# VH-VL binders against DNA-directed RNA polymerase III subunit rpc9 (rpc9): the designs that were tried, part 18

Target 1, 130 residues: DNA-directed RNA polymerase III subunit rpc9 (rpc9), of Dictyostelium discoideum (Social amoeba) (q54lp2)
Amino acid sequence: MKIIKKDKEEIITNFEVLQLLKHKRRIEEQVLLNEFVNNVIRYLETTPASKQTIESVKECKKSVTKLADTSGCKILTGEMLQILNIAPSSEVEVHLVIEDCEDRIDAKEVLKEIKNSLGEEAVIRDEDNL
Short names: E, the ipSAE of ESMFold2; O, the ipSAE of OpenDDE; V2, 0.75 times the mean of E and O plus 0.25 times the DockQ between their complexes.

## First folded at step 14 (VH-VL; framework fv_rocatinlimab)

Design L1 (from K6 with light chain H92R; at its last look DockQ between E and O 0.55; V2 from the best seeds 0.00; counts 0 for: pae E 4.5 > 2)
Fold by ESMFold2, look of step 14:
Structure L1 (fold): chain C 130 residues (1-130), chain A 123 residues (1-123), chain B 107 residues (1-107)
Amino acid sequence: as target 1 above (130 residues)
Amino acid sequence: QITLKESGPTLVKPKQTLTLTCTFSGFSLSTSGVGVGWIRQPPGKALEWLAVIYWDDDKLYSPSLKSRLTITKDTSKNQVVLTMTNMDPVDTATYYCAHRTYDFWSGYHFDYWGQGTLVTVSS
Amino acid sequence: EIVLTQSPGTLSLSPGERATLSCRASQSVEDSYLAWYQQKPGQAPRLLIYGASKRATGIPDRFSGSGSGTDFTLTISRLEPEDFAVYYCQQRNSYLTFGGGTKVEIK
C-alpha cells in the first residue's frame, strides 16, 4: 500500500494499515466508507498482521536489517515488507521473498530472526494455508 | 546524554599494533539495536569507516582492512576495543568511536561520536 | 565498493544564502540509505540527515536532504555563521563508505 506524504510516497506494512483502520474515527453517515473499512479489517485479520504488535514488527525489521548489514548487503524495502506481511515459515518461503537469496544472505538465519521476533505462532506455515 | 571517549597511545611505530579503547555512557551495548563503530580520518582527508560491533556480538569490518582489525566489547565496563596490526605512516589519523543506532525506515546509522584521538605513526 | 563523489569540493557563500551540495553514487543506493554529516574544524562529525531526507534529533529545519538512486542533495536554505563547515555523505547500501566532502566557507 502506498501512502502519499507531502511530496514522498511511503510504503507501510499490513500491520500498520490494520492499526490505522482499527483506530480510525467513524462518521456514521459514511456508510459505504465504513463498510469498505470493515471489509479491509476483516481481510487483514486473516493475515499475519493480526498476530503482530508494534514491538514484534520493530524487532523483526531491526534484527533482519542487522543480519543483512553483517552480511555486507541490505534487504530491499519491498523484500522487508514481504517478510513482515507474509511472515515466512520455511527457508523455501524466505527464498521466495528475497531476490537471489542464496547469493546475498543465509535463509536459515533470516528465518531464525523472523521466528525470534514475530513468534512461532505468528508465522504462517504452509499447512496452515491449505 | 550519550557520550563516547577514545583512549590509547598517540604515538606508534611502524609495524606495531595499535589498541584503542572506546569508553561510553548513556547507553548499554546489551540493548537490541545498538552498536559501536570505529571511523578514522587522516589529517586533511575524508572519513574512513573501519569496523562495527553490535549488541549481540556480531561484527563487520571494512573489507580492505579486515585482516588487520579486531573489534571486541566488554558490556559490563561499557567499553569497545579496536586492535589494528602492522601500523604504517599512512595510518596516521584521528580515530573516532561512534554510537550506532537503528531507525525503522532507514536502518542503522552513526548518531553520536566521540571527540576522537590523533594517532601518529612514525619512527 | 560504492564510491560517493561530492561536488563542489568547495562552496564559497555568504550568510543568508542557500547552499546546495551534491553527492553522486557509483551505483544505486537503494531505500535512500544515505546520510549527511557536518564537521567543523577540530570537531567530530555531527549527524545531520539520515535516510536521505530525515533530519537527526536537534537539527534545524533549514537543513534538508533529497534524492534517490545515484543522486543526492543536501540543502541549507539560509546559511547561518555556524553552518560554515565540511559536509560528508555516507552510504550503507554495501558496507559503509563516505564521500570526499564539500567545504562550505564564508565568501
Scores: ipSAE 0.273, ipTM 0.721, lowest interface PAE 4.5, mean pLDDT 86
Fold by OpenDDE, look of step 14:
Structure L1 (fold): chain C 130 residues (1-130), chain A 123 residues (1-123), chain B 107 residues (1-107)
Amino acid sequence: as target 1 above (130 residues)
Amino acid sequence: QITLKESGPTLVKPKQTLTLTCTFSGFSLSTSGVGVGWIRQPPGKALEWLAVIYWDDDKLYSPSLKSRLTITKDTSKNQVVLTMTNMDPVDTATYYCAHRTYDFWSGYHFDYWGQGTLVTVSS
Amino acid sequence: EIVLTQSPGTLSLSPGERATLSCRASQSVEDSYLAWYQQKPGQAPRLLIYGASKRATGIPDRFSGSGSGTDFTLTISRLEPEDFAVYYCQQRNSYLTFGGGTKVEIK
């Protein structure tokens, strides 16, 4: 298991949380805590985090950041986290994640970068999880 | 270990085209996340960003100078070329090329710079 | 276009003193998109701080960056003789722009 090194440790993706919790040692006497952790894991397994890898997350972050750079605009930290955690599958979803997207960056290009980096499988919504 | 060096004419006549070459070592423009940019500085004045090119050939230009600028790369030669048309005495400056690197949460920044080359535009 | 205004234009101090440099943006800038550079006479700029507060490799801990929104600060806790130079802030929130610079000179 690899963890992305950050200067600000408080900023982590759902993928990272999932990885950390899955590898967390369980203490038999801590029944309630274990149940809580398992519930969180179960939830995150229904999100794009379960279909991500450390490489895909890094690539997505890098690609979207560069797209923003070459667009002469910003992507907020919170927006980037949502991009990674939600993995938008449509332009509409991109518009929901990036505020005033139409004035900042091409949603179509953002979507393309997300699909290319995270993969089509990671972006496709599972209807059963809704 | 990373080094950059600017080369080209040091004297250009008005209305002529300036062509500068950045030759670098210690990194490759085939590496994902890597870029090279150009920044200029008139004598005794502040820095002004001109253009940047990335490993995948994506480019960005200063909005005010976009019509005059062209940036290209030759990965095999470890070179980036900047072309600036219709030079004017006001364009007299030290021109720098710089390595642009990526940080996961901070994005891109210029971490290594060439020593710069002074370009004088004069009749 | 985002304009960065640095103040003061010139800061005259003695070695050992604390230096506080300000960079104000004409509009809000994401923290991760603010950097500081040092330029000594006759030399190329050197990266000091990126992401508003992260020290570049090899930069002494006497240099620190802080701030958010429109107000950013570079602090040199105790000036060394080699710290007398011009300092520039730079944003990439909207394209790339530099401040006008602050010259730290010896009193």
Scores: ipSAE 0.610, ipTM 0.859, lowest interface PAE 1.1, mean pLDDT 92
ESMFold2 (binder alone), look of step 14: mean pLDDT 90; pTM 0.914

Design L2 (from J4 with light chain D31E; at its last look DockQ between E and O 0.67; V2 from the best seeds 0.61)
Fold by ESMFold2, look of step 14:
Structure L2 (fold): chain C 130 residues (1-130), chain A 123 residues (1-123), chain B 107 residues (1-107)
Amino acid sequence: as target 1 above (130 residues)
Amino acid sequence: QITLKESGPTLVKPKQTLTLTCTFSGFSLSTSGVGVGWIRQPPGKALEWLAVIYWDDDKRYSPSLKSRLTITKDTSKNQVVLTMTNMDPVDTATYYCAHRTYDFWSGYHFDYWGQGTLVTVSS
Amino acid sequence: EIVLTQSPGTLSLSPGERATLSCRASQSVEESYLAWYQQKPGQAPRLLIYGASKRATGIPDRFSGSGSGTDFTLTISRLEPEDFAVYYCQQHNSYLTFGGGTKVEIK
């Protein structure tokens, strides 16, 4: 998700969007806008964002980014965003979010850091019912 | 408040092993997001990264020097040790250790450096 | 394997002038992996900029960083006497390498 601020885009996670919308001040007369916001919140509550905290998100990004720090590996900013939004629970899912993963970074190590920071129990999404 | 200090021999003969110790204070290597690295600078030349060790004991080495380097830590002593084998006159340099830290928005970086120790390799 | 080429090798400028230092990478570097350091004679390097554009603690606002991809710039808007030093760029997108440095000296 992108937030545009004066000609510059900033990319934020679904967790950050959920926090912003939950703390948004409501204007009672804006019935259709309020319904739209409620629908977006309801959707985001079905994603991993609903089980994340400031602390778990910070720890996940810190630990996963370390794998690429000073190593021969690369993690793109967009790939890190998708890791937080999707919260991969298997090596297959890590391969889906990191382009050409087998040539860039060890998916097993990425998954290990995700589980240590976000926890397996904190991952909830509609895809788990498919 | 973070300080680092390098210690070890200043003169080493060719083919010998160099052992350098970084003793630090003001932080703990058990803290998530923290590491300590080694960087050297030959006289009049650019900086060259050697190795990093992270809080979880992950280690990284410069690929050109990997076969000669070993980095270890002793968290209880607040020390990091670098060992470099088969020293050569070309390895004459000032050796620095540096604190590596994480910023959520801007990533990992070296923010505090030791004063450096000059190691001369000659026979 | 990423080589950082800094240009010019030497900048000869007077106090009060604007300095523009270039760092070009042989491969694309994500901004989070780019830093700049200042080194004065006989001293350890000092971190100026990390994340390509974020000033380190205590660094004056006359220092700014910019760029993306393979082309990065350090700008000193008005040179002070204390700014005459060697400046290094550094990437850690693939291992960790430093540029060759740009010496900023008094004209």
Scores: ipSAE 0.585, ipTM 0.811, lowest interface PAE 1.5, mean pLDDT 86
Fold by OpenDDE, look of step 14:
Structure L2 (fold): chain C 130 residues (1-130), chain A 123 residues (1-123), chain B 107 residues (1-107)
Amino acid sequence: as target 1 above (130 residues)
Amino acid sequence: QITLKESGPTLVKPKQTLTLTCTFSGFSLSTSGVGVGWIRQPPGKALEWLAVIYWDDDKRYSPSLKSRLTITKDTSKNQVVLTMTNMDPVDTATYYCAHRTYDFWSGYHFDYWGQGTLVTVSS
Amino acid sequence: EIVLTQSPGTLSLSPGERATLSCRASQSVEESYLAWYQQKPGQAPRLLIYGASKRATGIPDRFSGSGSGTDFTLTISRLEPEDFAVYYCQQHNSYLTFGGGTKVEIK
């Protein structure tokens, strides 16, 4: 298991959280804590985090960041985190994640980068997860 | 370990085309997340970004100078070339090439610079 | 295009003093997209800070960056003789632009 090293520890993806919790040692005497952790894991397993890898997350972040680099496009850190955690599968979903998307960045290009990096299967959601 | 060096003419006549070459070592422009950019600085003035090229051949230009600029790379030679057309005395400046790197949550930045080459535009 | 305004234009201080440099953006800039560079006479710029507050490799801890939105600050806690130079802020939130620079000179 690899964790992305960050200078700012406050920024963490759902993928990273899931990986950390799945590999965390359980203490039998801490029943409530274990139950809480298991519930969080169960929830995250229903999200795109369960279909992501450290490589795919890194690639997605890098590719999407480049779209905005030295261009007229803008993408916020919070929006980037949502892109990774939600893994938009349509232009509509991209518009939901990026405020005023039409004026800031090409949603089609963002979607393309997400699909290319995270994979088509990782982006497609089950109806039960909507 | 990373080094960049600018080369090209130091004197250009008005309306001529400037061609500068950046030769670098210590990194490869085939590496994902890597770019090389050009920045200029008129004597005694501030820095101005011109262009950047990335590992995947994506190119970005200053909007005000886009029509005059072309950036290309030769990965096998570790070179990036910048051409600027219709040079004017106002374009007299020190031209730098710089390594552009990616950080996961901090985006891109220029972490290594060449020493720059002074280009004078004069008749 | 985002315009970065640096102030003051010139800062005259003595070694050992604290330096505070301001960079104001014409519109909001993400912290991740703000960097600071140092340039000494006759030399190329050197990266000091990226992501508004992260020190580049080899940069002493007396240099620190802070700020968000439209207001960013570079602080030199105790000026060393080698710190007298011109400092530029830079953003790539919208294209890529530099500030006009602040010259830190010896009083």
Scores: ipSAE 0.584, ipTM 0.857, lowest interface PAE 1.0, mean pLDDT 92
ESMFold2 (binder alone), look of step 14: mean pLDDT 90; pTM 0.921

Design L3 (from J4 with light chain S32T; at its last look DockQ between E and O 0.56; V2 from the best seeds 0.59)
Fold by OpenDDE, look of step 14:
Structure L3 (fold): chain C 130 residues (1-130), chain A 123 residues (1-123), chain B 107 residues (1-107)
Amino acid sequence: as target 1 above (130 residues)
Amino acid sequence: QITLKESGPTLVKPKQTLTLTCTFSGFSLSTSGVGVGWIRQPPGKALEWLAVIYWDDDKRYSPSLKSRLTITKDTSKNQVVLTMTNMDPVDTATYYCAHRTYDFWSGYHFDYWGQGTLVTVSS
Amino acid sequence: EIVLTQSPGTLSLSPGERATLSCRASQSVEDTYLAWYQQKPGQAPRLLIYGASKRATGIPDRFSGSGSGTDFTLTISRLEPEDFAVYYCQQHNSYLTFGGGTKVEIK
């Protein structure tokens, strides 16, 4: 398990948070803390984070970043994080994550890269998670 | 360890096509996240990006020069080729190829450069 | 296309002095998309900073990058003789463009 760090600040995905918490040692005497951690784990297990791997996250980030590289496209850091955490499954969802998407980037291309990197199954969400 | 070297004609006549080859070592253009770009610099002037090619054969061009540029790669030879049509004296410049690398949260940047080759366009 | 304006055009300083170079963008640039390069006479550019503030491998700690939005700064805390060169900022937020450069010369 490895945390991806930015030099000036800590930036981690929900996947990384989930992995950290799942492997964190529990202290029996700290009942409230353990309950909090378990609740966070339970929540994240209902998100795309539970279907991701470190490899898929890295690949998605790289592929989507390339879409914007040396092109007229722009993707904000916050938007990238949302792409990874939310794993849009439709063009509509991409438009919800990327502000003014029509003017900035091709939502279809973004969606394609997400599906190719995270996998079709990892992108598809259960209705109960919406 | 990473090295790049530009080769091609140093003199081109107006309206002719320039073909430059970048030969590199220390990395493979089959590696995910890797690219090779071309940048030029007229004498005493600023840098200008021309094109970039990535490991997956994705190609990007300067919008103002797109119609004149073609970039290709031969991964097996560790070479990238740039062609530029309809050369003009204004295109006289030092042409560089550069290694483009990926960082997870910092995107892409040119971390290694060739020494450049001066191309003069003159009749 | 984003235009990068560097200032000043020329900076005359002595060794040991602090150098502050400005790069202003015509529109907002993500810090992850901003880099700085050093170019000495007759040489190819060398990467100094990427992601606005990350030093490239082998770059001394006297070089630092900062900024966000439309305003970015390269700082050389104490100029060494080998630091006298032309410095370029570069963005790839919209295509890929370079600034006009700032020449740091010996006073």
Scores: ipSAE 0.611, ipTM 0.864, lowest interface PAE 0.9, mean pLDDT 91
Fold by ESMFold2, look of step 14:
Structure L3 (fold): chain C 130 residues (1-130), chain A 123 residues (1-123), chain B 107 residues (1-107)
Amino acid sequence: as target 1 above (130 residues)
Amino acid sequence: QITLKESGPTLVKPKQTLTLTCTFSGFSLSTSGVGVGWIRQPPGKALEWLAVIYWDDDKRYSPSLKSRLTITKDTSKNQVVLTMTNMDPVDTATYYCAHRTYDFWSGYHFDYWGQGTLVTVSS
Amino acid sequence: EIVLTQSPGTLSLSPGERATLSCRASQSVEDTYLAWYQQKPGQAPRLLIYGASKRATGIPDRFSGSGSGTDFTLTISRLEPEDFAVYYCQQHNSYLTFGGGTKVEIK
């Protein structure tokens, strides 16, 4: 999703779009607009954006950006956006988001930071809870 | 509030190992998004980045100096230590440590620097 | 390695004048990885601008950063006596490197 402001466009995450649309004021007479907004919300509710918070998005960007900070690897702005929108859950999915990933950055480390931040946490269960 | 101070020897002989300590206050190196880096400046020359260590013990080194550098931290003492082996007269410089922080929109940057310590390498 | 070339090497100006400092990168640098520092004689560098255009805490409005890709600019709209110093750009798009500096001196 792209937003144009002062001669530039700004790319925002699906989470940010979902939050904006959920808080959008509705005018009853705008039937087609209201239905369009509802359809977009329904779609976004099926994506990882519905499971995200401001905190988890911030932590993910912080941790993934660190992997490229002062290192020989690079993560493009569009790739970072897709990491947040898609929330890759496997190394294969990371390779789909980051072009030529194996030449640039360790997909295992990227996945680790995604899981630690976006809520794909390890759950340790003991036998007393089963 | 954030302050950093470099300490260590000011004179080192060639081939010796330099150990510098950065002691800081006003922040914790256990805080997510925080790091401490080392930068040097030979007299009259430009700045050169050496290393950085992050809150989760992740470390980065300048590629040309990586084999000579080791960076470690002791979070409970608010200290970061840089070790540089095989010193040479060309390594004579002022060595700075600096606080590295994260901004959501603008990424990581060095916002607070120590006063620096001059290390001279001479025979 | 990304090489940052700063120009001019020395900028000789009077107080009240506008200073324009250039930083050119050998490879494209995303804005989030570009910073500017000020260094006065005998002092540590001071962060002025990060993210190419964001002023650091306590930096006066007369300092501004702009540019993208390979060309970045630091502008000082009206030079004050305390602004005569050396200015460095820095990138961390790949490893971390500094430019050679631009000395802004009183004419």
Scores: ipSAE 0.581, ipTM 0.804, lowest interface PAE 1.4, mean pLDDT 85
ESMFold2 (binder alone), look of step 14: mean pLDDT 90; pTM 0.920

Design L4 (from J4 with light chain S32I; at its last look DockQ between E and O 0.62; V2 from the best seeds 0.00; counts 0 for: pae E 2.02 > 2)
Fold by ESMFold2, look of step 14:
Parts: structure tokens; C-alpha cells; sequence
Structure L4 (fold): chain C 130 residues (1-130), chain A 123 residues (1-123), chain B 107 residues (1-107)
């Protein structure tokens, strides 16, 4: 069933979307589509995705997933997606991403792995439009 | 190309400590995303996970057996060692070590297994 | 602890038939934490499926995995003589546990 050459349609991070859109082939006559794509790229450049690399995303997912592997802890796939998209920089932010975090996993350990893979200077998108 | 082989005593007396060594080739346990686990299978029964050790020396144990198990590694020798204390005849089983690896889309899994070693616990 | 209940215990089918093996979890399991193994007599287990549906390297396309949540299925579309084996599901969503196994017998 899900025999797709890549299972990317199930889970796509902001980093992956940004990479796809920046390398998307453009057709000059598709003015409205091109404008939409440009707006999405502009938004994503304000998120942590703009500071990520293939290697940092892979390492983050690998290391954070290990915390739940074979342990009494649990991280949902959607929560892992949010970790990559938001790049939490504090325990409070980890608690916002992981539902019922206190009962499931040590937020300090999650934050440690995020910083070790994505970098200590991870930032949150700027959304101060009014 | 990845291979693992279990070694250690095949006969152990009750209350003794079992020490099993997994010697492997074709991968390094210092590589991010890699681990080695131990699984046992009593004759005619289902598989039972015992422990795993990861590249960063993080360790996990089956909760029912945690007090009896110790897992360690020697990355320079390509070895992982499992120690199980206070052996009992019910611990008679084939013991396997297995390579644990990470797939970005599909998570961690045991992809390569050793041939297993039968450990019999009897007087 | 998540208990995996496999059914049927034994499945006797002729070559060429479709086999459907069930694995039910006592709690919901995310797909990335679910795997299937084949074990032939006298051999170590062999990984068939991981991430609930991803075939391991070298596994024929007659093997497929499906399901989510608490209900998972391994399907062998056309049984071959070499498929005589015991099949185990395994979860690592909470610690790591195996199902009791389904023995597939080829008449």
C-alpha cells in the first residue's frame, strides 16, 4: 500500500519544505503559483528551518528518537515534527511541544539532544506582525 | 557483511553469573545511530528482549530483569558484553545479540542478528 | 508494558494462498515502533518489516505490513514453500516486547 518511492508525504518538516520549494522548477507563466511559493519561502526563512542542514536534522531526529527507543518514554511522530520545526530552546518550550511531557519523558534530556544536534543558538520564528 | 557472534559458556549452574560476549564486524559502535541488543528465546517459546547499548553508551534494560543485567561495550574490540546474575533453570534459552540501527523515516530496528548461543542452566 | 497478541497461533495453508497474520497491541503503538520478524527452524530471527510497513533489505514484495494504532497485519500475498516459519511482531513504543508468534505451516 504505501508503496511510494519516498514516504515524504506522511511527515515533512519545515526544513524539507523549504528545500523543496527553493529547488522547485518554475514556469514563468504561473504568476499566482509563483507568488504563493515565494510567500511560503519568505515565511520559512523566518523559522528555524533557515538555520538547519540535512545533517543537523538527521542527527536531531536520530538522537531524540533514541530517548524513546526501548525505554519507558514515548515521543509521537507529530511531536518529533514539532521539535524540528520549533527547535525548542528551553524546558518550558519542550513541555509545550510534548503533550503531558512530565509523564512521558525528561524534558532536560530532550533539550540536551536538541542543542547537541541543532545548536545552542536555535531560534524561534519571528511572528510579531500586528 | 554485518556479522555478530555470541560467545560464552553453554552450561551454567544455578545462582551463578552468566557472562556473554557479542563480537561483531562490519560496523562500529561509535557510529551515531548504532546499538547492539540482546534477546533470548527459551526452547519452544517466544523471543524476549533483555538489553541494548547505544553508540553514546546509553543503556536500556528489560524492566523485569533490570536488577540482574549489566551491559557494557568495548568499541575498540568491537565487543558488547552482557552479564546476568543469579541464573536459574528458567533462564535456559538461546541468547542472541543483534545490530540496532536507525532509519530516518521508520525509526530504530534490529536488522542483523547473530546465530545465537544456547545456555543451559542446570545442576 | 505493552502486550502484543498475535493470531492465529497456527496458520495452515497451501502454497499460493494468501496469509494474513494479526498483531493486536494492548495500547496504541506509533508505526515507527512496530516490526515483524520471520524465524525458520534452527535459525536466528530475520527482520521482515519495520516502521509497520517498510520492507527490510532483501525481503520479497509478497510480504507487506499494514495497520496502525492497536491493530497491525502482516500479509504474505502468495505463500511459497520457504515461507514455512514462525512470525513475530515486536513493538518498542514502551520498552520492547514481542508477540507470542504465529506459526505458518505449508501443506
Amino acid sequence: as target 1 above (130 residues)
Amino acid sequence: QITLKESGPTLVKPKQTLTLTCTFSGFSLSTSGVGVGWIRQPPGKALEWLAVIYWDDDKRYSPSLKSRLTITKDTSKNQVVLTMTNMDPVDTATYYCAHRTYDFWSGYHFDYWGQGTLVTVSS
Amino acid sequence: EIVLTQSPGTLSLSPGERATLSCRASQSVEDIYLAWYQQKPGQAPRLLIYGASKRATGIPDRFSGSGSGTDFTLTISRLEPEDFAVYYCQQHNSYLTFGGGTKVEIK
Scores: ipSAE 0.531, ipTM 0.804, lowest interface PAE 2.0, mean pLDDT 87
Fold by OpenDDE, look of step 14:
Structure L4 (fold): chain C 130 residues (1-130), chain A 123 residues (1-123), chain B 107 residues (1-107)
Amino acid sequence: as target 1 above (130 residues)
Amino acid sequence: QITLKESGPTLVKPKQTLTLTCTFSGFSLSTSGVGVGWIRQPPGKALEWLAVIYWDDDKRYSPSLKSRLTITKDTSKNQVVLTMTNMDPVDTATYYCAHRTYDFWSGYHFDYWGQGTLVTVSS
Amino acid sequence: EIVLTQSPGTLSLSPGERATLSCRASQSVEDIYLAWYQQKPGQAPRLLIYGASKRATGIPDRFSGSGSGTDFTLTISRLEPEDFAVYYCQQHNSYLTFGGGTKVEIK
């Protein structure tokens, strides 16, 4: 397991959280903590985080960042985090993640980059998990 | 280890086209996340971004100068070329090429610069 | 277009003193899209800070960046003789623009 090194500890993806928790040692005496951790893992496994890899996350972040780089478009840090965690599968979902998307960036292009980097399978959500 | 060097004419006549070449070493423009940009600086004035080209041949231009600028790359030669049409004395400046790199949570920035080449536009 | 206004235009200080440089944006800029550059006479700019507060490789600890929204600051805790130069802030939140620069000169 590799953790993405960040200068700012404040930013962490659901993928990273899931990876950290899955590999965390359990202490038998801490029943409540273990239960909490297991519940968080169970939840995250129902999200796109379970279908992501460190490589796919990095690629998605890079490609979406480039899309906005040195252009009239911008992507907020919080929006980027949501893109990674939610993995939008439609233009509508992109509009839900990026505020005033129509005025800021091409949702179609964003969606394309997400699909190319995270993969179609990682973007497709099971309706039963919603 | 990363180095960039600008080359081209140092004197251009008004209305002519400027062609500058950036030759670099220590990195490849085929590497994902890498770009090369051009920035100019009139004598005694501030810096102005002109254009950038990325590893995947994506190109970005200053909106005010877009109609006059063309940026291309030759990855095999480690070169980036900038052309600027309809040159005017106001375009007299030191022109820099710079390596643009990606940071995971901080985006892109120019971490290495060429020494620049002074281009004078005069009749 | 986001305009970056740097102040003061010129800062006259002595070696050993603290330097505080301001960069104000006409619109909000995400901190990850703010950088600082140093330029000495006759030289190309050198990257100092990126992501508003991250030091570039090889940059001494006396340089620090801070700020958010529309107000950003570069601080030099104790000026060294080699620190007298022009400093530029730069944003790439919307296109890419530079500030007008602050000249730090020896008093």
Scores: ipSAE 0.576, ipTM 0.860, lowest interface PAE 1.0, mean pLDDT 91
ESMFold2 (binder alone), look of step 14: mean pLDDT 91; pTM 0.924

